# VHH binders against q96p44r230to412: the designs that were tried, part 4

Target 1, 183 residues: q96p44r230to412
Amino acid sequence: GFDILLGLDVNKKVKKRIQLSPKKIKGYEVTSKVDLSELTSNVFPEGLPPSYVFVSTQRFKVKKIWDLWRILTIDGRPQIAVTLNGVDKILLFTTTSVINGSQVVTFANPQVKTLFDEGWHQIRLLVTEQDVTLYIDDQQIENKPLHPVLGILINGQTQIGKYSGKEETVQFDVQKLRIYCDP
Short names: E, the ipSAE of ESMFold2; O, the ipSAE of OpenDDE; V2, 0.75 times the mean of E and O plus 0.25 times the DockQ between their complexes.

## First folded at step 1 (VHH)

Design c9 (framework vhh_lunsekimig_d3; at its last look DockQ between E and O 0.85; V2 from the best seeds 0.00; counts 0 for: pae E 3.7 > 2, grease 32.3 > 24.2, SAP .783 > .668)
Fold by ESMFold2, look of step 2:
Structure c9 (fold): chain B 183 residues (1-183), chain A 123 residues (1-123)
Amino acid sequence: as target 1 above (183 residues)
Amino acid sequence: EVQLVESGGGVVQPGGSLRLSCAASGFTFSDYALYWYRQAAGIERELIASIYSGGSTNYVDSVKGRFTISRDNSENTMYLQMNSLRAEDTGLYYCARVEYDYVWGSYEYFDYWGQGTLVTVSS
């Protein structure tokens, strides 16, 4: 798999660390002064495959709408995004689409609200050519269909932890943020 | 209210240089990515460069190596240094701020534009 945090130079950019376990598993305290952004061509030079798994482990207190992970076009439009909506306590997944360029999938199952309890949670999104499946803390929550996707444009930026529509960094803690592609 | 004001346009010879400025007000400048677009007569505006709050940049191929976008967050100003200008660079140059928000189960987009500053590359 591919570690997006390392791809965005997290070790250089985040100075505050969190000891998470007796086995010295470490996390990162992302403050509002941190900018986890990088050119998509440096992070995903071949783009994303149509099928992949996104996995993240985070905790946050934010009650607003923010993008845990996003890939923007050169003109600032989301192509891929995992969005946490703290107002409605739901999760949104944005990906490309042959229809109108992009599509947004809403995960509003009541179990999604557990993400917003200020505790550590794992999000797993299994993305296939036909659908996307949300898992929270290893429990399958919901499966939603996708329209056929397009390859992403790599001429914009890949970012972690930004308020929706802004460059302002969300204060949150993260230990894992990875993409797995089939070999 | 959001205000974007371009300046620095003018007439230059081919191969010459020009520096554009975009003065911003009415928002927290450092929280936003900013963009330069240009528009030649009779065609749609085209994006030419972008700059993010942390200073990283993107360029379209036609200006790479010739144009440099920059920003000064302390002065709330974005710049475009244009070198090796060509006749095809003639047009109105706009600075822009693009925003999106979650509305009605999808994203909606909001574009904020300046008035433009004219660049003419003429022998």
Scores: ipSAE 0.357, ipTM 0.737, lowest interface PAE 3.7, mean pLDDT 88
Fold by OpenDDE, look of step 2:
Structure c9 (fold): chain B 183 residues (1-183), chain A 123 residues (1-123)
Amino acid sequence: as target 1 above (183 residues)
Amino acid sequence: EVQLVESGGGVVQPGGSLRLSCAASGFTFSDYALYWYRQAAGIERELIASIYSGGSTNYVDSVKGRFTISRDNSENTMYLQMNSLRAEDTGLYYCARVEYDYVWGSYEYFDYWGQGTLVTVSS
């Protein structure tokens, strides 16, 4: 697996930490002054496997469209992204596609809106070669089919907490952001 | 209106140096990554350098160690310092910005380009 927060050196870049309990500091307060970007080759030197699990625990107040996590080509185009649409209160998963280069899966289930209640929630995306399944707080929300994917190019940037289409960092809190390889 | 205007091109000898500038307007400069492309005669344009708002940079192997991309957000200007120039560096150099959005479950892309500035490396 990959700890994306570790890969992006969040500990060095983010100064504000969240105390979850008297004995536990496991969260980061990400502000707009922080740039959580890293070369993909430094985070995923071998790229991503065809099947993996994305896991994130976060809370946020922003009501715009932003990418919790994205992998860009060198020219700034998304290859993979987990996008939170605060306007419509939906989640979008973008990945590569052999058909036209990219595909977007929309999760617009009414339960998805719970992500936008400004509380802590866990997002899990189980990605296989055939489909993607969204879990929120350990509850299965929806399964969607995928077209066959292409391997990602690793010569660009991996980023978290960015407004979609922009380099501006979103203010949000995060405890965990990981990729687990699913054999 | 988004505008990108390149300047600084010229004729130099091999081993020489040039500094290109890209003046940007019509958008929040600091919110966008910017890119340098070049196009040699009869060849497709190629990406050669990228710079992000936080200062992160990336280069293609052919220019790595010789070219340096930078930006001044206070001046809305991006730069490309080119050292140790080679004949194969000859071409039209473009400044570019990419924008994308999610529309109806798909990506829509918007590319902005300048007019380019000509760099000629010749003995």
Scores: ipSAE 0.026, ipTM 0.494, lowest interface PAE 3.1, mean pLDDT 90
Fold by ESMFold2-Fast, scan of step 1:
Structure c9 (fold): chain B 183 residues (1-183), chain A 123 residues (1-123)
Amino acid sequence: as target 1 above (183 residues)
Amino acid sequence: EVQLVESGGGVVQPGGSLRLSCAASGFTFSDYALYWYRQAAGIERELIASIYSGGSTNYVDSVKGRFTISRDNSENTMYLQMNSLRAEDTGLYYCARVEYDYVWGSYEYFDYWGQGTLVTVSS
């Protein structure tokens, strides 16, 4: 697997730590003044496997549309993204596609609104070649089919906590951001 | 109105240097990644370098070690320092900004381009 927080040197770039509870590891308080970007080749030198599990633990107050995590092509287009839409209170998953180059999966189940209550929550996305399943706080929320995917290009950037379509960093707290390759 | 204006092109001998500038207006410059593309005669436009808001950069292999992209957010300007120029670097150089918006089930892309500045490497 891949620890994305470690891969992007979040421990060096974000100095302020925040506790989830007395017995939990501390997370990071991300401000708009930091740039959480890294060459994809430094984080995922062999790309991503066809199946993986994305796991994140975060809290935020943002009411705009922003990418919790994204992998961009060298020319700045999303290949993979986990997007939090604070306007509609929905979660979006972007991945590659043989049709039109990419596909966007929308998770609009009412239970997704829990992510937008300004509290700590865990997101888990179980990604396979056929589908993606969303879990929030260890509860299965929704399963969505995927069109056939392509391998990612690693000559662009991997980023955390950016407004969609922009380089502006979102203010939020994060404790975990990982990819597991052998679920 | 989004505007990107390139300057600094010219004629130079092989091994020479040029510095290109891209002056931007009509948007919050620091919120966007910016790109240099070039187009040689008979060849489609290709990306050569990118720079992200925090200063992180990407280069295509053909220009690594020879070209350096930089930005000055206070001046709303992006630069491309070109060293050790070769005949194959001849072309029209464009700066670009890419924007995308989520539209239910897909993305819409909005690419903004400058007019271009001509670089000719010849003896």
Scores: ipSAE 0.409, ipTM 0.731, lowest interface PAE 2.9, mean pLDDT 89
ESMFold2 (binder alone), look of step 2: mean pLDDT 79; pTM 0.769

Design d1 (framework vhh_8h63_2)
Fold by ESMFold2-Fast, scan of step 1:
Structure d1 (fold): chain B 183 residues (1-183), chain A 124 residues (1-124)
Amino acid sequence: as target 1 above (183 residues)
Amino acid sequence: ELQLVESGGGLVQAGGSLTVSCAASGFTFSSYAMGWSRQAPGKERELVAGITSGGSTYYADTVKGRFTISRDNAKNTLYLQMNSLKPEDTAMYYCAAEYTITYGSGYTYEYDYWGQGTQVTVSG
């Protein structure tokens, strides 16, 4: 598995911590002043497995479109992205595709709006070679088919908390951001 | 739930006119670029017309001067007015909503949402 927060040295780059519970589970308070970027080869040296589970725990107030996590090619094209659309209150998942090089899956189920209530929520994306399933707070929301995927190129950057299409960092709180390789 | 529902297709004679419509729901329609693409059996999908959130339009050379794209943000509806129809215009017509992201490298990446299509058949 991969701890993306550890891989990007978030513990060293973000000094401010925020408590989620009385049990002292702490997250990171990300500000626009920090750049959460790293070479993909340093985080995912052998790329991503064909099936995995993406898990994140976050809280945000932003009303724009932003990438919670993304992997870019060396020339800046997205290969993988988990995008939060604060305008329409939907979640998008971008991955590679044999057709046109990439594909985008839209999760627009009314329950997705829960992510935009400014509270703490967990996102889980169960990605297989055939489909992707979204879970919010341990509840299954929606399953969507995928066209056949390609392996990612690791010569670009992995980034967290960026406005879509921009290098500007979003202000948000994050406690967990991980890839599990055995779904 | 994001939905695009096309309507208005049908059978028309060569030289005739037809308007197809796309009703959008579940997203902020006025913020999205909208477009019409078509696909005939055994052919690749072709983008025929596009309109930005600001109202700027694009047309493929195959339809330029004959087709007019327009949008009504108050009704969340996209239109394609087709004039001087030719048998070669026979296709399934798809409505698309596009979100365009431009990265600092100059690369543009598009997120596309598509409807299920409406069939246009031109006889003659």
Scores: ipSAE 0.011, ipTM 0.312, lowest interface PAE 9.6, mean pLDDT 86

Design d10 (framework vhh_8h63_2)
Fold by ESMFold2-Fast, scan of step 1:
Structure d10 (fold): chain B 183 residues (1-183), chain A 124 residues (1-124)
Amino acid sequence: as target 1 above (183 residues)
Amino acid sequence: ELQLVESGGGLVQAGGSLTVSCAASGFTFSSYAMGWSRQAPGKERELVAGITSGGSTYYADTVKGRFTISRDNAKNTLYLQMNSLKPEDTAMYYCATGEYYVTYDSGTWEIDYWGQGTQVTVSG
């Protein structure tokens, strides 16, 4: 699997750490001044497997639309994205597609609003060749079908915490951001 | 100057009910997750209930179905309603602030501050 925080050198780029216990490092406080970007080829040299689990643990106060994680083509088009829409309080998952090159899955279940309560929450996205299932805090929320996916191009960038369609970094806290390849 | 002051403890017979309260000050109460921990003599401190800023709740298996955590953001007060009390519930009860997050292999509360506690004794 892949530790995205480690792959993007978040430990070197983010100076302020969130620690509730003096003996443990809990996570990172990301500010608008840092740029969390890395070549996709350095993080995912063989791309992503057809099935994986995305797991993140974060908290945020921002009420705009932003990408918690995204993979862009060399010319800046999104291939994969986990998007938090603070306006409507919904979660979107973007992935590649044989139809139109990409597809977007919307999770608008009322339980998704829990992510926007400014507290710590865990997101799990179980991605298979046929569907994607959202879990919040270990509770299954919703399952959505997927059109057949393409692989990803690895010649662009992998990024964390950016406003959707922009290069500006979002203020938020993150403790975990990983891909597991054996779902 | 973060302060948490617990009250409402006392002696209660097995099968009875009791509500403990926590008055919070020195921080923006409505923005924080809150919880109740307890410590019985000779045992480690146990988190029994938690509530997020948005109102989502957590309960330890030992109290699930018997205890109810709630908050009143207008009064900066946290509550724990304890029903069907057992002698094993005898402990010092502490109001706490911190964070709760869930992973595949565990759910974890990281608490950096809690109050002085209120004693609950269940006889019977």
Scores: ipSAE 0.000, ipTM 0.119, lowest interface PAE 16.6, mean pLDDT 83

Design d2 (framework vhh_8h63_2)
Fold by ESMFold2-Fast, scan of step 1:
Structure d2 (fold): chain B 183 residues (1-183), chain A 123 residues (1-123)
Amino acid sequence: as target 1 above (183 residues)
Amino acid sequence: ELQLVESGGGLVQAGGSLTVSCAASGFTFSSYAMGWSRQAPGKERELVAGITSGGSTYYADTVKGRFTISRDNAKNTLYLQMNSLKPEDTAMYYCATDYEWTVTSPGYYFDYWGQGTQVTVSG
């Protein structure tokens, strides 16, 4: 599996730590001053497997649309993205597709609004070749089908905490961000 | 330092009952999901029961109706009450928590396990 925080040297770029009060675990306090970007080939040299589990633990106050994590093509188009829409309080998952090159899955279940309460929450996305399942704080929220996917191109960038469609960094806290290759 | 110490395993006859316990230390026990996984020789580890910090429970179909998971937050202790034991319940039983996430079973991701306690059911 892949530790995305380690792969992007977050421990070197972000020195300010913040405590998750009930668990006494410390996360990183990300400010708009830091650029959390890295060549995808340095983070995922063999690309992503067709099935994986994405796990993140974060807290944020942002009311705009932003990508918690994304993989871009060399010309800046998203291939994979976990997007938090603070306007509608929904989560979007972008992945590759044999149909039109990409697909977007929307998770709009009322329980998704919990992520936008400015508290610490954990997101898990179980991605298979057929579907993607969202879990929030150990609770299964929703399962959505996927059109057949393509392998990613690794000649672009992997990024954390960027406004959607922009290179501007979001202010947020993050404790964990990992990909597990075997669900 | 996070520690999970299992106890209470042993030999029991088919149809009997046994309670295993897990003493937790080094973390805020009441804030974490807890679970019991088991592994029989030559088989993969399986999650048999889980309990959230809020008290919601999960049971694998193989044990549902026979096993009961519970927690005592004042004592930092997790329990698994096992009734109507069968020879196929023979396994090493591991206490688990989600302190550092890993994939064991969808819906309950436990990433830290203790050393285990052996349960043997004769028949």
Scores: ipSAE 0.000, ipTM 0.154, lowest interface PAE 13.2, mean pLDDT 84

Design d3 (framework vhh_8h63_2)
Fold by ESMFold2-Fast, scan of step 1:
Structure d3 (fold): chain B 183 residues (1-183), chain A 122 residues (1-122)
Amino acid sequence: as target 1 above (183 residues)
Amino acid sequence: ELQLVESGGGLVQAGGSLTVSCAASGFTFSSYAMGWSRQAPGKERELVAGITSGGSTYYADTVKGRFTISRDNAKNTLYLQMNSLKPEDTAMYYCAREYTVYGSTYEIYDYWGQGTQVTVSG
């Protein structure tokens, strides 16, 4: 699979480390001063497989709408995004679609609000060709059907921690951001 | 290269009218939803109007009935006609290309222009 933190050189771009309690594992304290962007071809040279698992471990205080992770086309259009909506306390998953070029699934289950408590939480998204399932802290939250997807274009950028629709970086902490190809 | 260039801003008296325009290039304009947002000094940016590729429109409650968004796909141009202007409408107005996604009530902004200033005196 793919380690997105490693692929974007987060260890070189973000110098401030933060320890997860009670675990001895350290994460990164991302500030608005850093730009976590990389060519998608450098991170995912053959694109993404049709089925994968997205796993992230993060903590944040921001109350706006922001993309934890996104893949953009060369002209800046989102192809894939994991979006945290701090206003409504919901999670959005954007992916490609044969219908209108893209699709968004909304995870608005009340349990999703736990992600917005300023504590450390893990998100897991099990993406298949037919559906996407959200897990928070190893609990299955919700399953949503997907319209047929298209392969991604890799000539644009992969980014972490940006306000949705903007190039401005969000202040947040991240310990893990990975794609597993063998769900 | 993808570009959005706003124009048509200026100074108008309260009760007056103004049209701002956005010239789009570097993408297939007719395929994208477009919108207008504004930001006044010391305030957060507010989406005031949106228009889908199919022509369906949205307006914020603050401008509903006074502003009209429209598009000319042959000219790759987005318009915002502003009538009955109030001092509270004073802001920098930004053109945005919106990524309107199937099956969602949420609109994702994927590009913003540099803005055009509208000042309403009264």
Scores: ipSAE 0.000, ipTM 0.122, lowest interface PAE 14.7, mean pLDDT 83

Design d4 (framework vhh_8h63_2)
Fold by ESMFold2-Fast, scan of step 1:
Structure d4 (fold): chain B 183 residues (1-183), chain A 124 residues (1-124)
Amino acid sequence: as target 1 above (183 residues)
Amino acid sequence: ELQLVESGGGLVQAGGSLTVSCAASGFTFSSYAMGWSRQAPGKERELVAGITSGGSTYYADTVKGRFTISRDNAKNTLYLQMNSLKPEDTAMYYCAADLYGSWYYTLPEEYDYWGQGTQVTVSG
């Protein structure tokens, strides 16, 4: 598995910690002044496995559309993205596809709105070659089919906390951001 | 609902031994990664030991060689055997669980679930 916060040196770039709970568990307070980017080859040298689980714990106040995590091609196009749409209060998952090069899965279940309440929440995305399943706070929300995927190209960048289609960093708090390879 | 209930804490003399236990319910215990963290007054929470679903273990340098973490999947119970206890080991001890059982963690905040804690006091 991969710790994306560690891979992007978030502990070195973001010094401000923020309380998650009364038991003093802390996360990172990301500001717009920090650029959380890294070469994908440094984070995922062998690419991503065919099946994995994406896990994140975050809170945010942003009402715009932004990528919590993304992997871009060298020319800046998304290959993988977990997108939070603050306008419609939905979650989108972008991955590769043999059809048109990429595909986007939309999770619009009413329970997804919980992510936008400015509180701490956990996202889990169980990705297989056939489908993707969304869990929020240990509750299974929705399962969506996937068209056949392609392996990612690792010659571009891996980033966290960016406005969709832009290089500007979003203000948000994050405690955990990981890929598990043995789902 | 996932529940973790710690027990076995108490007062012990320096150099003594104590075993704390964590009873787990509401989830498939055998597939989860488990851990023990502690928090002393005025200090941040420290992860002292972790164990994967497969039995691989992690220990903080402060307790390595003195503490042993173990699990009993048939009883849904996690244990921490504490030997050669020091006054510095005085803390509230918390049981922790995470869905990804093949991963052992090194920081408390990496676990998703925590119990209410059991107090261990070591006197000299």
Scores: ipSAE 0.006, ipTM 0.279, lowest interface PAE 9.5, mean pLDDT 87

Design d5 (framework vhh_8h63_2)
Fold by ESMFold2-Fast, scan of step 1:
Structure d5 (fold): chain B 183 residues (1-183), chain A 125 residues (1-125)
Amino acid sequence: as target 1 above (183 residues)
Amino acid sequence: ELQLVESGGGLVQAGGSLTVSCAASGFTFSSYAMGWSRQAPGKERELVAGITSGGSTYYADTVKGRFTISRDNAKNTLYLQMNSLKPEDTAMYYCAAGPSDYYEWLTSPEEYDYWGQGTQVTVSG
């Protein structure tokens, strides 16, 4: 699997630390002054596997629409994105598609609103070739079908914590962000 | 004020059964991963069982097939049902709470945030 925080050198780029717990677990306080971007080829040199688990632990106060994580084409179009919509309090998952090049899955279950309470929460997305399942704080929320996907292009950028459609960084806290390659 | 209070320990004969419990307060119990660790005199602390908020379980090979971890989110209580007890199971048993991480934290005692004071289990033989 892939530790996206390590792949983007978040430990080097973000100087402010917060403790998620009184033990050794640390979080990063991301501010608008940092640019959390990296060549996708440096993070995912062979792209993404057809099935994977995305896991993130974060808290935020922002009430706008932003991408927690995204993979862009070289000309800036989204291929993969986990989007937090602070306006409607919903989560969107963007992935590739044989139909129209991309697809967007909307998770609007009332339990998704928990992510927007300004507290720490874990998101887990179990992505398979047939569907995607959302878990929040290890509770299964919703399962949604996927159209067949395409492999990603790795000549663009992988980014964390950007306003949707913009290069501006969101202020938020993150403790974990990684991909597990589950065969 | 986050608190974990273990109970149910005691003296039991080899081959017997015992259930220990952990009462949690001061946090949203249902959102946390929970676990049981044990420490025998002169030994390092060992994670024996873990359970995610969703109910997925982990067991150390030393207890697999004999111990069952469960949780009651309505009562904010964690349980460890111990069957076929051996003298080697004699230890102080500690309840722990930690972040709900997909695979790693179940096997890593250092990932757990909070520990109770423990309950002593003694198996005579």
Scores: ipSAE 0.000, ipTM 0.166, lowest interface PAE 11.4, mean pLDDT 84

Design d6 (framework vhh_8h63_2)
Fold by ESMFold2-Fast, scan of step 1:
Formats: sequence, C-alpha cells, structure tokens
Structure d6 (fold): chain B 183 residues (1-183), chain A 123 residues (1-123)
Amino acid sequence: as target 1 above (183 residues)
Amino acid sequence: ELQLVESGGGLVQAGGSLTVSCAASGFTFSSYAMGWSRQAPGKERELVAGITSGGSTYYADTVKGRFTISRDNAKNTLYLQMNSLKPEDTAMYYCATEVTYTWSGYTVEYDYWGQGTQVTVSG
C-alpha cells in the first residue's frame, strides 16, 4: 500500500497536530500557507494498481470545490482526484478512462452530505476494474460503474488539499490518507 | 516536437500473426502512457490496447487473449503483437499518447495520433 501523508512529507511540512477523538489519535492541521505537492514518481514510482482502496480521515469547514487528493499530468490536468464539492455537498471521483482519457463519477446520495457537517469522517473508495464503491464511516453508500481505466502518467505532481483547478491550498484537518493495494 | 511513426502492417492470412511497431520521439517516452487504436472503413476509431509508464495493460474485449501490447523504453518503441488474426481485425492501426491533452476541467482526451499502419487479414 501507500501512505500518501508520509509520501508527501506531511509530518515535516505541517507542524500543528490535533486530537481526532477521545481515543487520542492525532491529525494534521493544514493551513493555506503550506504546499502539499510531490512528484508522482516519488510517491507512486510504478503508478497505481488496477484495483485499490483509497482511505482518508478528515474534517473541513470550507464550502468551495476542492481536491482532497489528486494526481496531475505534467501539464496540470487531473488523472485521479477525490473531489469534495462544498457547494452541492457531493463527492466526485476522477480516474483515467479509455473513453476520452478520463471519467468522473458523481456520488450525490443524500448520505454524502454528512461529510460536510464540519465533523471528522472517514471516506473509503473501493476501486475495481469494473466499478467504484463509496463508504462513509464504514457504511456502504453507493456503487457506480467505471469505464475501463488506463494507468496513470507519473511525470506530474501528486497533491493534497488544493482548490479544484487551482494551486491554492485549502484549510482543513487530516489524520489518514492511504492507498491499499489488496482490496 | 512530438512524433509517432507506425510500421509493420501488411497483408496476413486469417489465423496468422503480425507485429506492428511505433517509434516515438520528441518527448520522454518512458514517462507516458501509450496505446494502440484502430479504424476500419465506415467505423469510428477505437482504443484496442493501452500500456502505462509502469507497464499495466488494458485490452478491448474483442482482442483480449489474442493481442499483446509491450514497450521498450530504451528504444522509445511501442509494440502490438497480434496473434490468431481474423478478417474483422482489418483496419488502419494508430499509435497514441496522452501527452497532448485537451483541457476541459475533468475531461482529458487520449489525444495525439500517428499516421497509421494498415493491417489487412484475408480469409
């Protein structure tokens, strides 16, 4: 698997730590002044496997559209993205596609709105060659089909916590951000 | 200047094999995903096989088990090994890369294509 927080040196770039819960697990308080970017080749040297599980634990107050995590081409175009749309209170998953190079899956189930309550929540995306399933706080929310995917280009940047289409960093808290290769 | 040059096409009998090649230049070949598409007369161009910089592969259902895509990063060359060829595989075969994207927010197109190499399978 891949620890994306470790891969991007979040522990070195973000000094302020916060308590996630009464269980005393700690997270990072990300501010707009830090840049959480890294060469994709340094984080995912052989790209991503065709099936994986994305897991993140975060809280945020921002009401804009932003990418919790994204992988960009060298020209800055998204290949993979987990996007939180604070305007409509929905989650989008972007991945590669044999049709038009990429595809966007929208999760608009009413239960997705819980992510936008300013509290801590866990997101899990089970990605297979045929579909992607969203779980929030260990509850299965929705399953969506995928067109066949291609592997990613690794010559661009992997980034955390950026406004969609911009290099500006979002103010938010994060405790976990990982890829598991054995779903 | 990005350039893709396909070669190796020709006439082959049904059940036969053929390898087409694509010589790439003008970009860091090893860092980019590459693919093969084909277009038969009267049909739209379709992606047949793809390979990532890391070596992960995709195949269309019509060719899965018969075609093998591979790359030689030292030679900047992409290959498509075609086995058990059928008359339905007759098409112009094109090499493609994603390095020249069309931007539209979350829409990315598999974009740059070479001039193609013709494969004709006779029965």
Scores: ipSAE 0.000, ipTM 0.141, lowest interface PAE 13.3, mean pLDDT 82

Design d7 (framework vhh_8h63_2)
Fold by ESMFold2-Fast, scan of step 1:
Structure d7 (fold): chain B 183 residues (1-183), chain A 123 residues (1-123)
Amino acid sequence: as target 1 above (183 residues)
Amino acid sequence: ELQLVESGGGLVQAGGSLTVSCAASGFTFSSYAMGWSRQAPGKERELVAGITSGGSTYYADTVKGRFTISRDNAKNTLYLQMNSLKPEDTAMYYCARDLYYDSSGYYEPFDYWGQGTQVTVSG
């Protein structure tokens, strides 16, 4: 599996740490002044497996549309993205597709609104070759089918905390951002 | 600037009911998940109830079915209605701003700003 926070050197780029509990759980306070980007080949040298679990723990106040995590082609086109839409209070998952190059899955279940309460929450996306299942705080929210996917290109960038379609960094807090390859 | 002021605690008989309240100021109350934690003498502090800004609720197994958490965003006030009280519910009750879901599968309070209100259940 892959620790995306370590892969992007978040521990070196973000100086402000937050205490999440009396148990000394560490988190990072990301500001708009930090650029959290890295070559995808340095984070995922063999790409992504066909099935994986994305897990993140974050808190945010932003009411705009932003990518919590994304993988871009060398020309800046999204291949994979976990997008938080603060306008409609929904979550979008972008992945590759054999038709049209990419596909977007929308999670608009009313329970998704809990992610936008400015509190800490965990997102888990169980991605298989056939579908993607969203869990919020260990509760299964929704399952959506996927069109057949393609492998990712690793010659572009992996980024976290960016406004959708922009290079501007979102102000937010993050404790965990990981990919598990064998769910 | 942030303040949470708990009130409504007191002495109550086993089987009785009590409502504790938390008045919030200094932040946009409606935007935060809020919770109630308690600590009894000689025991670890536990989160007993939580409510998101959207109204979704969480209850610890020890209080599920007996306690009800609610919020009034117009009044910036959090409530905990406690029914069928037991001697083991005796504790200092704290209002907590912000909650997070930890890797052990439980909600934990992030910030404690309140001084607490004592609830004593006699039997």
Scores: ipSAE 0.005, ipTM 0.167, lowest interface PAE 11.7, mean pLDDT 83

